VH-VL binders against Flagellar assembly factor FliW (fliW). Designs and how they scored, part 34

Target 1, 154 residues: Flagellar assembly factor FliW (fliW), of Carboxydothermus hydrogenoformans (q3adg3)
Amino acid sequence: MFILRLFSPAFGEIEADESQIFSFPEGLPGFSHLKKFLLIRHRDNSPFFFLIAIDEPEIYFILIEPSRLLADYHVELSCEQQGLLHLSEETPVLSLNIVRIPPEAKEMIINLKAPVVFNLQEKIARQIILDADYPVRYPIPLSKVKEKADAGTK
Key: E = the ipSAE of ESMFold2; O = the ipSAE of OpenDDE; V2 = 0.75 times the mean of E and O plus 0.25 times the DockQ between their complexes.

## First folded at step 19 (VH-VL; framework fv_sonavibart)

Design k36 (from r2 with heavy chain E65V; at its last fold request DockQ between E and O 0.86; V2 from the best seeds 0.82)
Fold by ESMFold2, look of step 19:
Structure k36 (fold): chain C 154 residues (1-154), chain A 126 residues (1-126), chain B 103 residues (1-103)
Amino acid sequence: as target 1 above (154 residues)
Amino acid sequence: QVQLQQSGPGLVKPSQTLSLTCAISGDSVSSREAAWNWIRQSPSRGLEWLGRTYYRSNWYNDYAVSVKSRITINPDTSKNQFSLQLNSVTPEDTAVYYCARDLYESGNYYGAFDIWGQGTMVTVSS
Amino acid sequence: DIQMTQSPSSLSASVGDRVTITCRTSQRINSYLHWYQQKPGKAPKLLIYAVSTLQSGVPSRFSGSGSGTDFTLTISSLQPEDFATYYCQQSDTFGQGTKVEIK
């Protein structure tokens, strides 16, 4: 129904439509005031996404789709957590993790403990802290990310 | 190395305003990666978070429900400080007051407090 | 209203003992749980954040675990410098503390 146009210092001018906009009822930790974000995939077969604050587009997060890199990583939500996102067994869901790539680093660092979970039908999302004993700082070599992304096309 | 240094009077009369400041060294009060908090500890109770101020693209405040009608936290960028004002104090506000910084690691806030000021004992009495 | 209860409220232990402190919340909170150490006259010191991650400079004898509403801080072999009061924290709520005293 509409095209959103915004300028981000990191991305320049961006055009997006309604399907890329998600409501974050609680925002994100440290950013509770930011309630709407634009989700952009880096490219069609990339595990990376960008999550850009619509009201303050200089603020963004880099997210990664971990299932393509970490076969044993499983996002299991409690019934209570599923309720917060209005999830049922038929609801399409996307789970992404915040990643940090320090300057000149050979590694990226993934927060496996707290994925950002997207209800793709209702367009709501929240960062959920998992019960499973996953680390908040999981380093992965950048070379491994490129190799797994290429293998995912097979 | 980030350090927080508190100042302000330790004795306040009932119904008056408690006023404290926290000076920051080794970081900026306007850092986009920081959040600056006030937390108090009473002898009869444990630790209580009061509120925070932080800069992203604008200045924001979050206040604890228990004090939100009486509290103001302001940054002062020229002095690299942030303040606590608590109006209409009662003896229930007697506590040690701490300023503290949120733990931040590139892209993640955990809600922990990794750097604390030295504490200021504030007594509210006639 | 969220209540956080630490157990025990105090304990007496000897150097070398294994110490376990628990923290229970009245309901699940979508935030990380953290542990602090506080010595008399000093500000709290962050020990463990996000349940189990040791803060830089914290000895490996400290560990954290738990999920949902039940969390544990463990000191595997108590040292003289570990006699202090310990607090859990989640969101803007702190536990009431556990004082660890020398026997």
Scores: ipSAE 0.727, ipTM 0.885, lowest interface PAE 1.2, mean pLDDT 89
Fold by OpenDDE, fold request of step 20:
Structure k36 (fold): chain C 154 residues (1-154), chain A 126 residues (1-126), chain B 103 residues (1-103)
Amino acid sequence: as target 1 above (154 residues)
Amino acid sequence: QVQLQQSGPGLVKPSQTLSLTCAISGDSVSSREAAWNWIRQSPSRGLEWLGRTYYRSNWYNDYAVSVKSRITINPDTSKNQFSLQLNSVTPEDTAVYYCARDLYESGNYYGAFDIWGQGTMVTVSS
Amino acid sequence: DIQMTQSPSSLSASVGDRVTITCRTSQRINSYLHWYQQKPGKAPKLLIYAVSTLQSGVPSRFSGSGSGTDFTLTISSLQPEDFATYYCQQSDTFGQGTKVEIK
């Protein structure tokens, strides 16, 4: 079993399985040169993930599962968008959104317009701009996330 | 407040090198939350993105295909500025040149330019 | 390369008018569309980013919409200061511009 070991200033030494490595053919906006990322769940039941650039572990993103927070948020991909990710009906998919959590902030800001969609089978991912009119800045109280995380552990 | 101040000659002879500088205030050229661009505007070609330089854990450059062979964008961390060099200029390179910053907001780059320099008219003429 | 076409190239309007500008792309790409305002002798100013988000300081009379290959900038009630040229942009490509003139 291939184990990736990397050091991230934010996280320290990280050991991960190759199954957690995803290729981003186009990178991410502003980081187009970064093509490989490590996806790590914050905690077993946490809606938060870290997306860490393998080539530059100093670079990481915080992602969240909005489906756990927003009942009316649906990621609908066009056929073309599905094609970009090699998605089929049988393809296991994970959809996460970039979130910013300012220090000492009571609210986090989620980009709902452009989720990061992961093909869990082929280990490819892309940030996809949805056709739906979602905001790129959606504020959510951090308290709501905590409550749901705690509820899921029960 | 972030400001971009451009400087450089407004007249360049054909086959020479166009050189411009963009001084940054209120932000850092090496900010991971920024990218620094050159864009030009002419009546014939409209607004044309030329390239960018940005720092993450390394320095990166992206260049437009149209000028890739002739263009160099360099950051200067000591002066908190970045420059444009365009080699072998022709009259077709006559334009108003702008430096601009990529918009970064809430952890996202959008591919938009939120801060612009004042522009520099560069005329390529004998 | 993506081509961006704005329509109209120019229009005449009066203060208080509703103005709509369209931007069409030659192909769908996975990038945000943005709108700029430019006045003579000035650099472009970002108005709207990510299709519909107003840049800070931009009046609410400006709005953006669209998806795929069709995007729209709307000025609900044109003001005197709104007479300018507007540009759409996606990725590293700009539209040719739409000049909004006084009728």
Scores: ipSAE 0.911, ipTM 0.953, lowest interface PAE 0.5, mean pLDDT 95
ESMFold2 (binder alone), look of step 19: mean pLDDT 91; pTM 0.940
OpenDDE, look of step 19: ipSAE 0.879; ipTM 0.945
ESMFold2, fold request of step 20: ipSAE 0.712, 0.687, 0.676; ipTM 0.879, 0.873, 0.867
ESMFold2 (binder alone), fold request of step 20: mean pLDDT 91, 92, 91; pTM 0.942, 0.946, 0.943
OpenDDE, fold request of step 20: ipSAE 0.910, 0.911; ipTM 0.953, 0.953

Design k37 (from r2 with heavy chain L103M; at its last look DockQ between E and O 0.87; V2 from the best seeds 0.82)
Fold by OpenDDE, look of step 19:
Structure k37 (fold): chain C 154 residues (1-154), chain A 126 residues (1-126), chain B 103 residues (1-103)
Amino acid sequence: as target 1 above (154 residues)
Amino acid sequence: QVQLQQSGPGLVKPSQTLSLTCAISGDSVSSREAAWNWIRQSPSRGLEWLGRTYYRSNWYNDYAESVKSRITINPDTSKNQFSLQLNSVTPEDTAVYYCARDMYESGNYYGAFDIWGQGTMVTVSS
Amino acid sequence: DIQMTQSPSSLSASVGDRVTITCRTSQRINSYLHWYQQKPGKAPKLLIYAVSTLQSGVPSRFSGSGSGTDFTLTISSLQPEDFATYYCQQSDTFGQGTKVEIK
């Protein structure tokens, strides 16, 4: 089993397996040069994930699973977008959104317009701009997130 | 408030090098939440992105294919500025040149330019 | 190379008019579309980013919409200060501009 070991200033030493490594052929906006990322769930059953750049581990993103928080949020990809991710009806997919959590903030800001979509089979991912009219800035109270996280552990 | 102040000559002879500088105030040239661009505008070619420099864990540059062989964009952390050099200029390089910043908001880059310099008219003429 | 075409290239309107500008791309790309306003002798000013989000300080009479290859900038009620040239931008490519002139 392939084990990746890296040091991130924010997280310390990290060990991960190959199942957690994803290729981003186009990188991410502002980080187009970064093509490989490590995806780690914050905690068991947590809606939060960390996306860590393998080549530059000091760079990371916080992602959230919006489906656990927002009942009316649906990620619909066009055929072209599905093609970019090599998705079929049988392809296991994970959709996460970039979130900003300011220090001591009462709310977090989620980008609902452009989820990061992961093909879990081929281990490729892209941030996809949805055609649907979702906001790039969607505030959510942190209290709501905590409630959902606690409910998931029960 | 973030401001960009441009400087450099407005007249360059053919085959010479165009050189401009963009001084940054209110932000850092090495900010991980920014990228620093040069864009030019002419009646014939409209608005044309030329390239950018930005710092993440290292310094990186992106250049437009149209000028890639002739362009250099360099940051100067000591002066908190970045420069444009365009070699072997021709009359086709006559334009108003702008420096601009990529915007960063709420953990996202959007590819938009939110702050611009005042512009510098550069004429290539013998 | 992606081509961006704005329509119209120019238009004449009166104060209070609803103005609509279209930006069409030659192909669909996975990048946000943005809108700028430029006045003579000035640098472009960011109006709308990420298709529909107003930049700070921009009046609510400005709005953006669209998806795929078709995008629209709308001014609900044109004001005197809105006479300018407007540009769409996606990735590192700009449209040719739309000049909004006084009728």
Scores: ipSAE 0.878, ipTM 0.945, lowest interface PAE 0.6, mean pLDDT 94
Fold by ESMFold2, look of step 19:
Parts: structure tokens; sequence; C-alpha cells
Structure k37 (fold): chain C 154 residues (1-154), chain A 126 residues (1-126), chain B 103 residues (1-103)
């Protein structure tokens, strides 16, 4: 078990193991200098995750697992994109989408066009822009997120 | 509302340094979300991105490979502006120079330029 | 090195015409494709970002589509204020422009 200890202004003291650390060879757009991130699920069975920059931990992103909320959303990667992530037919993959919550709004905005795709075996990840005609701004009420999460736990 | 105002000389002699300044209003040059770019336009090369400066937890610069050896982009936090210095100019550096801001929406950067300065025509001639 | 080629380089059209401009990249780039409008003596103006999303204040007669290496800007009914040069951009690379002129 390898333990990482990190202080984040937003999250305080964090303990994590090696399985939660991902390398981002190109960083994220606007943050190309950030190459390593810690991925934390918000809580058990939550669709939310936090992606925290290890070198600059005041920088973090909120991610959501859209397949639990959007049954028709499918991440289809080109052969080139699969190669960039070292994916083969049997590679375990996690796909998450960046969300934001506008100030004083009761909705979140999901970027469905560009999921962050994680190779769970090699611990590498990239934000991938899909060929499919998905929106970069997909609003969903926060109340619907709780409703879907509660339904999934029954 | 964010605005960019350019200043600097429009005529530069060959082998000298081109220097331009872009003043920012409605935003901060040290914003952890913004990035500040220089882009030029000429009939022979069209629109050409030159470089950017930005602050996250430290200052970073990205420069186009074509000018990397000659370019410097510096922020000035006290004046809320950023500059372009291009050394050893030749007539091929004659262009309209623009400053521009990267478009961003918290957590999403698209790589588009949503706010532009008015442009400065720079002629490199003896 | 990534090249972006617009087609056509110029065109003549009348008010009310449907105009289509294409942008082709030499290879797939993991970056969004954007469109700009530029009028003489002015800076480019962001028109469409992320392939198909209209920038605020842009009329709905403008639309964008495409994926991979092939992208299209469409003006459904050309207006007098639309006579301009249009550029695509992906990553730090711009197309050479398409000049839309009056017939």
Amino acid sequence: as target 1 above (154 residues)
Amino acid sequence: QVQLQQSGPGLVKPSQTLSLTCAISGDSVSSREAAWNWIRQSPSRGLEWLGRTYYRSNWYNDYAESVKSRITINPDTSKNQFSLQLNSVTPEDTAVYYCARDMYESGNYYGAFDIWGQGTMVTVSS
Amino acid sequence: DIQMTQSPSSLSASVGDRVTITCRTSQRINSYLHWYQQKPGKAPKLLIYAVSTLQSGVPSRFSGSGSGTDFTLTISSLQPEDFATYYCQQSDTFGQGTKVEIK
C-alpha cells in the first residue's frame, strides 16, 4: 500500500494510495503544466468525483459519471485516441465529464463533448474530444442528480 | 466587461526589437483562469499565434516554435498589462499584431480567443 | 506540423444565398475547432466555438458542424453584414481564410 499525503485548501488533509493517482501526459486544457492528478470519489455510490492537481492542489475539477444519469450517452474513441490512452480490448476504462455549477444557479453544466478518460490499468488519463455531436454545455438540474443517485441505490 | 487596449510603435527598423503592450480592463493579468496571447496577421502567413503568458500557482509561458528564440511575453501586475518583445526583426515580421484572451468557462478551456485588442500595424522597414 | 486548409479561398455570393465554407486539417487534433469572422481593419471576432456552439450575440443563421479532420461553417441566408473573411482555428493553428465577397 503506497500512501500519498496532500494538503488542498478546498479539501484539507488528504490521504490516498497509488491506485488513485493518474498521469496526464498533456495535462488538461488551460493547465497543460499539471501532469499528475489525484482522483477521489465524493462518497460511496456518488456520481461525483474530484480531480485534484498534486503539484498545485488548490486547483481541482469536479467530475461526474454520466452513464448513471444519461443512459444514451456513449463514449466512442477513435483508434488514434485509444492508442494515446494505451487501450486494448480488455483494458479497464473509466470515463468522467467535467461539470461546473454556476454561482446561485440550481443546475450543473456538463461538458459531454470532451470526457476525461482514464486507463485504470496503466493509470494514465486524457481529456478526449469526441467525434459525436455532443454539447460542451449540457445543463441538468441538481435535483435530478440526487433523484438519479437515490434511484440507483435502491 | 473585459477590454484589451494595445499600444506601441508602428514602425521598427530591421534588427531592432519590436515592443508592444496590451492593457487589460475588467479582468486581471494574474487571474488564475485567464491566459493572455499575442497573435499576428500578414498577407503571406495569415493569422499566426505567437505565444501566451498566464498565472496559475506560478507564471507560465508558451511560445510558438517559429519565434521561440526571439520572443518574450511578460506580465506587469502593477499596471495590469502584458507585453510582447520580438527581437531581431526582419521585414517578414511586418504584420498587424493582436493581443487576445483565451476563452474559458470554469474547468473548461476551449482554445478559442474570445476577447481581442484593436490590433497594431507594425511595419519593419529601414 | 498541422496544416489547416479552408475551401474555397474566396467566393462571391448575393444577399440571401446559402454559403458553405469547409475547413480540413492534415491530421486529427485533440482540440476544439472554432470559427471567426473578420471585417477589414478589425480584429477577428469569435463566431462559433467547439465545432457547433454559437458565441453569445451571434445570429442563428450561422451554424457549424463536422468532426475528425473535416468541418463546415454554414450561413443559411447571407446578410449584408456577413461579407467578411472567415477563419477556422484548432489548437494554435488557423486556416488561411475564406473571403466572402458580394456578387
Scores: ipSAE 0.739, ipTM 0.888, lowest interface PAE 1.1, mean pLDDT 89
ESMFold2 (binder alone), look of step 19: mean pLDDT 91; pTM 0.942

Design k38 (from r2 with heavy chain R56S E105S N108S Y109S, light chain R28S N30S Y32S; at its last look DockQ between E and O 0.14; V2 from the best seeds 0.00; counts 0 for: pae E 10.1 > 2, placed apart)
Fold by ESMFold2, look of step 19:
Structure k38 (fold): chain C 154 residues (1-154), chain A 126 residues (1-126), chain B 103 residues (1-103)
Amino acid sequence: as target 1 above (154 residues)
Amino acid sequence: QVQLQQSGPGLVKPSQTLSLTCAISGDSVSSREAAWNWIRQSPSRGLEWLGRTYYSSNWYNDYAESVKSRITINPDTSKNQFSLQLNSVTPEDTAVYYCARDLYSSGSSYGAFDIWGQGTMVTVSS
Amino acid sequence: DIQMTQSPSSLSASVGDRVTITCRTSQSISSSLHWYQQKPGKAPKLLIYAVSTLQSGVPSRFSGSGSGTDFTLTISSLQPEDFATYYCQQSDTFGQGTKVEIK
């Protein structure tokens, strides 16, 4: 395993290993030039992750694993989308959603329409637009996030 | 069916403020599933997104960098409308202005504009 | 910022022809490209969203495809009412348009 050291204005010095680095062949919208990201899981009693651009570490995204908060949310990929991610039935995958926390807000806004899907074996990821009719702006109170995270650890 | 009806003056003098209003029928300006946008079209710049307003638990605005120092978009929930104010206009602001609804937007750029107003030709001339 | 270019800028075709319009982005994007039709004096009309999903009420002769930086709008059998300008859009950016003229 490699030890990667980054400095991010938001996170300070970060140490990570090779298993946390993902290639984004198409980047992210508005940031398509950024092809490699570091995925950091927040503490185990939190559904949050941070996705930090390796080449420009001041750029980062907040992600959430929705399964702990939204029991009826399902990510179903088309055959074409599975091909773009090199997925087979036994490939380990992680699906996370970008969240925005507005200034002065007591809520976060989740893009349920377009999850970021990670191939955990080949270390590639893409943002995928689902066929299902999910909203791109889904508000969740931050108090509900804390309650679900606490319950999930017990 | 959802409809957007625009109103406002078609002639504005340089250095003044361009003001337009978009009235919404068949949907709510406070819908959590929509954002309310202004887009303009001119021969020299084509279609150009200007900004949006939307409601979640609070009101939010996103503005294009090219105009963010001069633009304001405000909702009016009592009249089910939203407005555009563009300050300090020049002849380069001459365009057809459209209001439009988008779905699937989160302040990121994934939404499609599925409902458009009829358009308002605005000429900025002395 | 994403830059988008359409090809061709204009074309002439006969009723019944297959018409293909290409949209190329300056950066690779994830399948969030949309297509619009605009007739003179009218607002744009959404035809296809999310690359290939047909908007309700749009005739099935319209289809979209593509991935990466290359996307295509196809009209399988051009009709007289399809005379218009077509735009692609991704994020807050639009292509410059493709004018389709009927001969």
Scores: ipSAE 0.005, ipTM 0.552, lowest interface PAE 10.1, mean pLDDT 83
Fold by OpenDDE, look of step 19:
Structure k38 (fold): chain C 154 residues (1-154), chain A 126 residues (1-126), chain B 103 residues (1-103)
Amino acid sequence: as target 1 above (154 residues)
Amino acid sequence: QVQLQQSGPGLVKPSQTLSLTCAISGDSVSSREAAWNWIRQSPSRGLEWLGRTYYSSNWYNDYAESVKSRITINPDTSKNQFSLQLNSVTPEDTAVYYCARDLYSSGSSYGAFDIWGQGTMVTVSS
Amino acid sequence: DIQMTQSPSSLSASVGDRVTITCRTSQSISSSLHWYQQKPGKAPKLLIYAVSTLQSGVPSRFSGSGSGTDFTLTISSLQPEDFATYYCQQSDTFGQGTKVEIK
């Protein structure tokens, strides 16, 4: 079993499984040169994930699973977008959204317009701009996230 | 082309309220992809973000801690504009004030200020 | 609060020179680092957003790079119209500016 060892200034020494490594063929906007990322769930059953650039571990993104917070948020990809991710009906997919959590903030800001979609089978991912009219900025109280996280542990 | 046009007085007395308006053309104040900001600039404090208003299913505001107790930013959908009110001004509030659009940029829920108003010099003087 | 420090505060250069401006941030999350150009009496103009993406209409002689807490704006060949003050910005915080003046 391949184990990746990575040191991130923010996280320290990280050991990860190969299954947690995703290729971003196009990188992320503004970071097009970064093609490999490590996806780590914050905690067991946590809606939060960290996406860490393997080549530059100081760069990371906070992601969230919006379905756990927003019942009415649905990611619908076009056929073209599905093709870019090699998705089929049988392909296991994870869709996460980038979150900004300012220091000492009571709210987090979620980008609902452009989720990061992961093909869990082929280990490829892309940030996709949805056609649907979702906001780029969607604030959610952090208290709501904590409540849900705590409820899931019970 | 998106443009921002500022209006308001350039002179305000101490303890009074500074009021400015930013009219939007070519975009909507209710755009879900943008936030509408006020930023000021002075030699002593440099460029200083003051606050924003934006629509995301609801209207939201963020304010800088330095002015949070005194600032109000309001959208006006009917006129497609947004305003700045800064209460209890002092000479320290003397600056060029800008309205600006924050458009989404890569890897962040917050973008860059890609469109700016022309700026309004506001002097606080008795 | 995010702290941003630009270096240098000012520099003198000639047309055709390569100019490099550095911005250091206190925040390690760098996804929202942007660069602006400002000329006297004008509003700041967005040059580069998201570290390295050129704003539409910006000449290719401008480039941005960096990661973590250290970022760089580079002008490969300074033109007469490039004499101005440049600012970095992350989130809601601006650098103090770097004035590029003619030598």
Scores: ipSAE 0.015, ipTM 0.615, lowest interface PAE 7.0, mean pLDDT 89
ESMFold2 (binder alone), look of step 19: mean pLDDT 90; pTM 0.933

